# VHH binders against Malonyl-S-ACP:biotin-protein carboxyltransferase MADC (madC): the designs that were tried, part 4

Target 1, 317 residues: Malonyl-S-ACP:biotin-protein carboxyltransferase MADC (madC), of Malonomonas rubra (o06926)
Amino acid sequence: AKWTELQDKSFLEATARERAVGIVDEGTFTEFCGPFDKIYSPHLPLMGEAIEYDDGLVAGVGKIGKKPIFVISQEGRFIGGSIGEVSGAKMVKTIQLASDLYEEMVSEKPDLPEEMRPAVVISFETGGVRLHEANAGLLAHAEVMDQIQNCRGRVPIISLIGSRVGCFGGMGFVAAATDVIIMSQFGRLGLTGPEVIEQEMGKDEFDASDRALVYRTTGGKHKYIIGDCNYLAADSIRSFRETTTAVLQKPMEEIETFRRIGSMEKIKEQIELVKLSVSLKPKDSMDVWAHAGNENPESLINMTLDEFLAQAKRLKA

## First folded at step 17 (VHH)

Design aa2 (from w2 with S31A)
Fold by OpenDDE, fold request of step 20:
Structure aa2 (fold): chain B 317 residues (1-317), chain A 124 residues (1-124)
Amino acid sequence: as target 1 above (317 residues)
Amino acid sequence: EVQLVESGGGVVQPGRSLRLSCAASGFRFSAYYMHWVRQAPGKGLEWIGYIYRSGRTEYNPSLKSLVTISRDDSTNTLYLQMNSLRAEDTAIYYCAKGTPLYEALTKGSYMDVWGKGTLVTVSS
């Protein structure tokens, strides 16, 4: 009953744990190092900061059908979802366990059916490195990236970006390194947070309080058009789960084609897109949308998701 | 049938080193985590560490500096190297097969088959 209710819950408003439990089949989720284990940052207490017994990150394993799903879900309500030593270690270990499970399975059955292939799903809600634990946080980012690379061609890794905080900082790079990115139109993805941009460029050039501007530059629709995300889902746990499920039904070889980086061809493509973007000297994201072939770019802003997906054109190099 | 047979135990003097072996049979040895566990007289079981296929290891922090776990998949043999042995290291040492990983993660039991153990006595 609770799981069913979760399906209709806004992904944007959901807790990290709700996202984790809701993304897999009902009754299948087992949490690693849950709050009852009381594994938290050794640093935060020393600085007089509040702690969470799960260090603001939910990790565990469940199933979608016969497929083991290792789930990582960041909690933006805890220090903006920033990654420290403990939360970082949880991410690393969870991805590693997925890899280990895959190896065990193929050792027993070399012709492992695709439907049984383990996968990793990461719900991002973060500003990147936890400032209180900067060194540990940075190291964690690097280690997570290493684990992602280790999973290539073996364990698909799916990014979910639809949370309130979005995915920013170093974790933007982490998301970019995954196989597939699924966003909602309310999700945000970027390397630098809007507030930081404002601090660096000034409010006159970039007003972080301008919600419309923020979404035009980092939101799901924009990221979809420029090719930084692969799929858009509705703002519900159900929609993200369904989209994830559909993606994971594809063979691993096909899933890899959705990557933004990881091959020379992809790198070249990205470089060309960046060059194109620079050459356009856009005043606004709408200029980029127009260049992509969208005749009335302004109309895309308030367009329904279904209408958007039916007609929006992606930028091509 | 899964079988694990420990060997190499005995009486040793403090400060000495000892290597234990565990011969595995009846399963695909290379596919699983393998563990070492010990039980001192009058004490509970103490986990020592594990090794995975890749050679990746994890140890009990209290013992990390004193032990090394290795494996030979060609002979289905697990090893425990112990250095600088102390009287408190006196125990029965067990090798154990890792539980299939998904089951381990969901049920919380990480070892499903144990050897009979080998006794290590550290005394002057």
Scores: ipSAE 0.832, ipTM 0.921, lowest interface PAE 0.5, mean pLDDT 93
Fold by ESMFold2, fold request of step 20:
Structure aa2 (fold): chain B 317 residues (1-317), chain A 124 residues (1-124)
Amino acid sequence: as target 1 above (317 residues)
Amino acid sequence: EVQLVESGGGVVQPGRSLRLSCAASGFRFSAYYMHWVRQAPGKGLEWIGYIYRSGRTEYNPSLKSLVTISRDDSTNTLYLQMNSLRAEDTAIYYCAKGTPLYEALTKGSYMDVWGKGTLVTVSS
């Protein structure tokens, strides 16, 4: 479809490629077809043959304004969005290329303008790791986390969650480790609460499974209210693109303040939010929304996005 | 003016080792990927590998156990260490500068400047 037509397309219904092309400026997206090892040599196709036939991950680079945007867009319709050794390698290399570009740019100009700073945008659509790929999937998650760590303070990484499958399993932890999470109300994000906190701090200090009252939910409006995501977007590529663009206009120092984990202070804040959620003993999300200060929380369910953002109050620790 | 000058080629006996050098000038050597490529008589180009400023390398799988790429940013010099040379390693060996990364990714040309090459002949 025409790029302007994509802007009005439902993010929920869009393919991974449509989401990737539509997030960046018109005409700027270059997809890394097949193994992106091809980028550096005519011999690299041998190294990425499995990636070429794994059409579950669209990767490429485009621009928003002057800013290079490395896009990773998962396709849940292929294998249900599983992350294995091959798909994980493509994510790792794409993030690595963004970091490499940043280093090249600052080596040429140490005072690089913020508008030129490369960024990574990850459009998640994954149910997690399939059993038959468990070992390969765990290694891929660790390697992706290493690249996210390498980018901190240098290359902002934005998570987009609004696709049909959602963002579950180890990718929920990966999303939580990125700098900013943007969801639609149809977005589903799992495993970003107590388990992320426990993994960051070690089991000795926090045992989420022994606190069976820990409330868990995945929906976008709920995640926004409890602070698990930073922004809500409407279910359109345009809305995700506009929200992403607005976030990326901020200096890196400000973007880092949105990160939910990656410092003891941010982890402590998340623990307090979980404690509040558990202490409420909620029967559903409405109890949590009421505690956040929404005096008629059921009225929020059917609000348009604009009405919701104007009226909804968020849980504060 | 970007210049790359290979050296260290010559005639060598099978089983021996060689270290090729590539002297670079006219650009910020440490900022770019650097590559080695070879061309055997009557054959096409064969990519050997690259090295990035961090020391991170990638190699052609067929050659990975036989070669090591290194760089010395203080002298703007790229190196190719080749071990256990065989007659089939007879080739012209080129060093190449990586294209600026955004351009490489969007235009599909990953090496923008090549040296003239140095001939390595493996013969008894």
Scores: ipSAE 0.633, ipTM 0.843, lowest interface PAE 0.8, mean pLDDT 78
Fold by ESMFold2, fold request of step 20:
Structure aa2 (fold): chain B 317 residues (1-317), chain A 124 residues (1-124)
Amino acid sequence: as target 1 above (317 residues)
Amino acid sequence: EVQLVESGGGVVQPGRSLRLSCAASGFRFSAYYMHWVRQAPGKGLEWIGYIYRSGRTEYNPSLKSLVTISRDDSTNTLYLQMNSLRAEDTAIYYCAKGTPLYEALTKGSYMDVWGKGTLVTVSS
């Protein structure tokens, strides 16, 4: 499809490649190890052995304005978007290349303009990995988390969640670790603040599994109200692209303040939100929305995005 | 001006080891990928591997057990260690500077400046 036609395409219904091409400026996307590179990858010197061409993950680089954008876009129709050894390696190498580019740029120009800072955009579409059946998925998850940590403070990483399969399992932890999460109302994220806090702390002192009172919903409107995502976009490639572009105009220091975890201060904020959520003893998401200050929470369900953003009140610690 | 000068080539007996050097100048050596490439008589170029500033390396899978690439950023020197040399390792060995990364990724030109090469002949 023509790039301008992609802009109006439903993000929910778009393929991984359509999302990747559509999120960056027209004509700027270069895919690594695409479907036509089956024999000899032109990127072999820089990608190493990460050369699987039909691995369920589209990776490449493009631009938004002057900013290089490294894109990772998962394809849910490949076994529910599961992460394997080869596709995990492609994710790791793509993030690594973004960090390498940043270091090259600042080495040549220590006062690198913010508008030229490379960024990573990850469009998630995964049901997760069944641990005992895909040990390589566990390794890939850990290696991706290491690369995200290496990018902190240098290369912003933006999560996009609006595809049919959603973002579940280990990739929910990956999304939570990125700097900014953008969802549509159709986006599904299978990890809440309590589960992310438990992972970050690395201890059994906070046990999310024994709490029956925190209503678990995966949907974008709920996630926005409880603060599990930073931005809500309409279900179009255009809306995700515009929201991503607006976020990336911000200085890196400001972008870092959007992270949900990754510092003791952020963990404390999430603990307070969890305590508040538990103290509400909610029966479903409507109870939580009401506590956030939405007098008629049922009315929010069918609002357009613009109406919702103008009226919805978010949960505060 | 960017310059790369290989040294350490010559005639060596099969089974021996050899370390090639590449002296770099005229650019921020530590900022770029550095590559080794070879060309055997009558054959095309064969990429050996690269090393980045972190010490991170990647090798041609066919050669990964035979070679080691290292760098010394304090002397701007790139090295290729080759062990258990065989007659088929006879080649001209080049070092090359990595192209600025965005250009490399988008235009497919991964190496922008090459040395003149150093000949390694493995013969009794």
Scores: ipSAE 0.630, ipTM 0.844, lowest interface PAE 0.9, mean pLDDT 79
Fold by OpenDDE, look of step 18:
Structure aa2 (fold): chain B 317 residues (1-317), chain A 124 residues (1-124)
Amino acid sequence: as target 1 above (317 residues)
Amino acid sequence: EVQLVESGGGVVQPGRSLRLSCAASGFRFSAYYMHWVRQAPGKGLEWIGYIYRSGRTEYNPSLKSLVTISRDDSTNTLYLQMNSLRAEDTAIYYCAKGTPLYEALTKGSYMDVWGKGTLVTVSS
């Protein structure tokens, strides 16, 4: 699709590649290890599983203005976006390249303008580790986390969560470790996927087919209220791009304040919020919303994004 | 002007070790990836590996010889340590400067300046 057409496409429905291409300026995206390079999992064929020549992950570099943007985009259509050896390596290397570019740039120009600072953008669509490559996937998560930590204070890393599968499993930790999280109301973020919860707890306790429940517990609106995400965007590539662009205009010092972790103060804040949630003994997430100061929490569920952003109150520690 | 000068080549017996050096000048050595490449007689160029400023290295997995790349940023020198040399390791060895990274990533050319090379001959 033409880039301009991509801008109006639903982020939820878009392919990983469309998200990657659409998030950066038109004509600037260069893909790493694309499908034509035929770099895929060596394990999947041995197990008789289908392969993708990009192993279900798009990685590359483009620009937003003068800013190099390293893009990672997971494809949920391929094995639920689960991470294996190859896709994991692509993530690690892409983040590392962003770090390397930053180092190169500041070595040449120590007073590097903020507008030229490299950034990493990760569109998450994943359930976590690929079961067929569990050990490799686990290591990949660890390595990605290591790279994210290496980028702190140097290269901002932004999470985009608006895909169909959402962001679950170990990748939930990965997302949480990034500087800024941008979601749509259709995005979902959590550690344990709904289906896994149902499997462990039983359908009576948690029905994964209850979409309303799933969104109230992991959806963008809920995550926004409780502070697990920083920004909500509309369900379009354009909206995510615009929000990302706006965030990246901020200095690195300010971007770091959006982190959920990384300091003792942040940890304490999060712990207090968790304690609060437990003490409230909420029957539903709406109870938490009410506690946050939302007088009619049920009205938030079907509220438009604009109305929601204008009215919704966030939890304060 | 960017200049790379390899040294340390010569004739060595099989099983021996050899250390090559590459003296760099005319650019900020520490800012770039540095590469080693070789060309055996009658064969094409073979990438050996690179080292980044952090000391991170990557090597060609197809190499049968044991190699280690290192760098000294204080002297702008790149090194290639080769161990257990075999006849098949006979080649001209080149050091190369990495292309500026963004350009490299977008254009697909990863080395922009090469030395003249140093000949390594492994023979009994």
Scores: ipSAE 0.847, ipTM 0.923, lowest interface PAE 0.5, mean pLDDT 93

Design aa2 (from w2 with S31A)
Fold by ESMFold2, fold request of step 20:
Structure aa2 (fold): chain B 317 residues (1-317), chain A 124 residues (1-124)
Amino acid sequence: as target 1 above (317 residues)
Amino acid sequence: EVQLVESGGGVVQPGRSLRLSCAASGFRFSAYYMHWVRQAPGKGLEWIGYIYRSGRTEYNPSLKSLVTISRDDSTNTLYLQMNSLRAEDTAIYYCAKGTPLYEALTKGSYMDVWGKGTLVTVSS
């Protein structure tokens, strides 16, 4: 599709490639094709359009203004959005390249303008692993977390969550570790700290009989109210791109203040809110929203984005 | 002005080892990927590998067991250690500066400045 037409496309309905191309400036996206090492080796066979290398993850680099943007975009239609060994290596190497570019740029110009600072944008779409099987033993998730840590204070990392599969399991923890989380109301983000939450909830797995609970506890409006996401965008590539652009105009020092992980107080608050949600009959998130100061929380469910942002009360920071 | 000067080439017997050097000047050596490339007589260019400032390396899979790339940022010197040399390793060996990374990733030109090369002849 034409880049201008992509801007009005639903983020929920867009493919991983459409999201990646549409987030950066028109004509600037270069996709990394095939096994990542082949991009660096001049003797390797050309990947070409006649060869399909389908690993469920689109990675590449583009620009927003003068700022290099490394994009990682997951495809939920590929093996249910599960991350594999090849896809995991691709994520790690893409984040490494962003860090490498930053180091190159500051080595040449120690007073690097903020408008030139590289950034990473990750559009999640993955079922991940179940919470009680946390990613402690999953090497790919640990390596991605290491790269996120290496970027802190240097390269901002923005999470986008608004696709059909959502962002669950170990990738929910990965998203929580990034600097900024942007969701649409249709985005779903899983629980953090699986051993603590699973112990208190008593559940082994999640099933379809709890669909209303899933949407109320993992959905974008809920996550915005409880502070688990920083920004709420409309369901369009344009809205995610505009929100991302606005965030990236902020100084790195300010971007760092949006992080959620590394605060025991925030984790304890999440545990209390989850305990409340588990004990409720249908509509259990409504008590949480009322606690945040919303007098008629059911009315928020069907509001447009503009109405919601104007009226919804968030938990106080 | 960026300059790269290879040295250490010459005639060497099969089975021996050889260490090539590349003296770099005119740029921030530690900021860039550095590469080794070779060209055997009558053949095309063959990429050997690169090294980054962190010490991370990647090698041509066909050569990985035979070569080691290292760098000394204090002397701005790039090295290629070659072991168990074979007649097929006879080539002109070039060092090259990595293109600025954004340009490399978007334009596909991974090396922007080359040395003049040093000839290695493996002969009994």
Scores: ipSAE 0.659, ipTM 0.847, lowest interface PAE 0.7, mean pLDDT 78
Fold by OpenDDE, fold request of step 20:
Structure aa2 (fold): chain B 317 residues (1-317), chain A 124 residues (1-124)
Amino acid sequence: as target 1 above (317 residues)
Amino acid sequence: EVQLVESGGGVVQPGRSLRLSCAASGFRFSAYYMHWVRQAPGKGLEWIGYIYRSGRTEYNPSLKSLVTISRDDSTNTLYLQMNSLRAEDTAIYYCAKGTPLYEALTKGSYMDVWGKGTLVTVSS
């Protein structure tokens, strides 16, 4: 009953821990609480901020079938999901552990079955770095990126973006650097948050309070059409788990084909898409959708996920 | 049978350096984390650091400036280089094999086999 309730829970509304526990098989999740994890941010107390032992980031390991799944889950409720020294270190370490486990496994069994290949799953909920740890946070992003690159061809890394805060700031880069991105239609992915965009461009150009506009620019459906997102899941832990599971059943070589970057070919493709988008001089994302072959782009906005996935066209270079 | 044998301990004067060795056998040495731990007289165990396959290391922050861990996978040997030794560094030094990683992570025990240790005495 508890498991079913967890699985039926909105991914958007779930806690980081619920996402972490729910994305793997029931009863398999072990949260990292080792002696090395008892590191508190030295900066939070000084700033009068509440400290959480996990520094707003849940990390652990579980299984999907025989596959070890290292899970990173950011908590948007803790300082907006901002990354600090401790949470950053946890991300780095968790990815390293996945890599290390893979190496250990192949050392013992060079013909490691694909079904046993370790994987990393990251549930993003963040606006970037926290102000009082900006330098450490920035460094953490760089280190995480380094670890992600280290995992290429060895350990698949899946991004989950369906949280309330979304995935913004430097973590937008991090997500883009992973192998596969799974979003819900309620997820948001970008570099700059809507509020910051408004501040920079002005409310007349971009009204951050216009929820519809925000989702047309950073939301799952839009990101799916333009190719920044590989898969869309329904807004439930179950749906994200199922989608993740399905993706991870693919061989590593196939998983890598879902990357947005990482090869010259991918880079060229992305550049062409950007050029195309610019040349269209779109007034709205819907113009881009129309160009992609969606005859009635406005109808996509309120379309059910199933209908959307059945008929939505992706932008092609 | 997993075996770990430490060597290189002895009496040394303050300020000196010492290199300890740990000979490993009975397992795939290169596949595991290897640890150094010490126990001073009348004190508990103190973790020094570990080294993994790639040469990646992590140290106890209190000892980071004092120690360097290295490994030679071709000879299944673990090393602990200690510099600028102090009286407080007097201890039995142990090498330890890392627990299989998944087990370590789920059970919370990171070292499963220990050597007998080698005594390091720092005295004038």
Scores: ipSAE 0.811, ipTM 0.912, lowest interface PAE 0.5, mean pLDDT 91
Fold by ESMFold2, look of step 18:
Structure aa2 (fold): chain B 317 residues (1-317), chain A 124 residues (1-124)
Amino acid sequence: as target 1 above (317 residues)
Amino acid sequence: EVQLVESGGGVVQPGRSLRLSCAASGFRFSAYYMHWVRQAPGKGLEWIGYIYRSGRTEYNPSLKSLVTISRDDSTNTLYLQMNSLRAEDTAIYYCAKGTPLYEALTKGSYMDVWGKGTLVTVSS
């Protein structure tokens, strides 16, 4: 597809490849094809397109301005976006390459301009670990977490959550470990799935069959109000690209302030927010939004993005 | 001027070991991946493996048990240790500097400067 047309495409409906290509500057995306263990073989031969679809994960590198952007984009149409041994290894290697590039750049130029600092963008679309690769999927999860930790303070990692499947299971922890989380109102981010929330709170207090309730509990507007995500974008590739670009213009030290874990102070803040959320015993997200200071929380539901961001009050411990 | 000079080649008997050296100059040796590649007479290039500054290595799976790559950043020297040599290991062995990583990933050329090679002949 034409890159300009991709900018207006719904992020919710876009394929993993459309999201990856559309996030970086026009014409700059190079997709990593084939198994990563062959990347340093002399003149690795290109294999057919069938090989490119084996793992359901698009990875590559492009640019936003002068900044190299390593992109990882999951495809939910492939086995529901489940992560496995091959897709996990591809994700791990992509993050590792971003770190390697940073090390190369600073070894040549210790005063590396911020505009040239590499970054990683991960567009999540996953329900969890693949069933027949369960042990390999758990190992991949741990290896991805290790690579994210290795990047802290050096290579910013941005999570994008707005695709149909959402970001669930162990990958919810992976997203939480990144520096910045950007969601659309249709994005879903959970440490537990909607059915588990219904079990814990009761069907009358949370009905997983009500899609509006599910989005309000795990969805972007709710997650933004309770502080589980840092930014809210409209449902378009353009909006996610513009938000990502704005975040990456910030110096690394400022980006670090958005991260929710990685110090005792940050963990304590998360515990306080969890305690507050539990103590409210809310029947739905409207009660939580009201407690955050939103006098007419139902009016926020249908606001445009700009109106919502201008008016919505966020929960404070 | 980037220069890579391999040494340590020669005639060895099957079953023996040999260590090759690659002296590097003209660039920040520690900043880049370094590679070993070989070419047997009348055959194509065969990638042996790489090593990065942290000591992280990757090897051609067919050679993994037979070779070890190491580097000494204080002397700008790359090494290839080969054990249990066979007649089919007869080749010219090259060291190569990794292309700057962004260029390597976007243009598909992973090695930008090669040494002239050192001949290893395995014969009884």
Scores: ipSAE 0.661, ipTM 0.859, lowest interface PAE 0.7, mean pLDDT 79
Fold by OpenDDE, fold request of step 20:
Structure aa2 (fold): chain B 317 residues (1-317), chain A 124 residues (1-124)
Amino acid sequence: as target 1 above (317 residues)
Amino acid sequence: EVQLVESGGGVVQPGRSLRLSCAASGFRFSAYYMHWVRQAPGKGLEWIGYIYRSGRTEYNPSLKSLVTISRDDSTNTLYLQMNSLRAEDTAIYYCAKGTPLYEALTKGSYMDVWGKGTLVTVSS
């Protein structure tokens, strides 16, 4: 079956739709359609007129077991995964629908089993907003973040970052605002892309063509060590699905403990980590790794994922 | 048993306003999307809009400027305010209960129970 084949596919190389379909149970995914064709129909989709089908973003709903999974998957191949008004609106509405479903369910059954709690999964592949839709795109980011905050304590939101483009720009903030971040070692997360960093700092200071450096700065292993990433998965749809599934088996209260922000304590911790990182005057990320207690930081670079997860130490404030 | 009863229809002159009501019973009213739909003589069903429990609304773009949907959860009542009525607004107006959301999203049917409707005639 096509779904079975998808499981072994590289998450890095997969399309947005493949990621969306593969992350939920076989045959359960329903992609949301834009209301364009049914704008006058009594069976109009709940997405709204502002939303068109596609626009480089796949949105829909499926299941993992009994759990409704609202899936958002960005397509890096479409204008670098840049976010516009339509794709942004799709994200907003999808998260909103998850919230609505949760409210409906608990209204009918206040003692809703945890296994039935709706969740949102977002596969990020983007560099930020579209140039020709910069204002709308920026607003969309803000709206998405509002929806994410609205879901706190009710609907868990999981970030998946293992795509080729990575997660950069404003969407870096969005990812950071979710409950749990899952990356592969090939995923990249940051606010500013390496090319822009190079432009600002100069090639001598930061060479964007140095892929090893880029990964030491924004890659999954680095993000794991410094606490910006909660879990590392292998580079396959299967591994991301399994990791997501495992996370979502946890109660909502536990899932919230994985957040990077959301409480004063978390914020203070993050600030201290940033201060620590700066105070170390690192020449390279490896200096930070060493400080975290990794005796041979260079060995971590080419270490297998399993070995890495078994022994890598996280930075502590 | 889910019941929806529309009221407030009648004959009205062009340019006037009219507010329709829909009394709901037999289900958790606040938990569902509630819709308004109309059917003009000789025409098909036309979706007007919906409202969610939070007061969030969506409208048919063709009618957005002419209608406002609201709800009172304390009385399980849905409202449709129509302004600047025209002859073309003559129709039977129905309120409808939203389909359970997951089912709606996966099956594509967004309304599962309808009222009997109330007739609005706009005529000079």
Scores: ipSAE 0.811, ipTM 0.909, lowest interface PAE 0.5, mean pLDDT 91

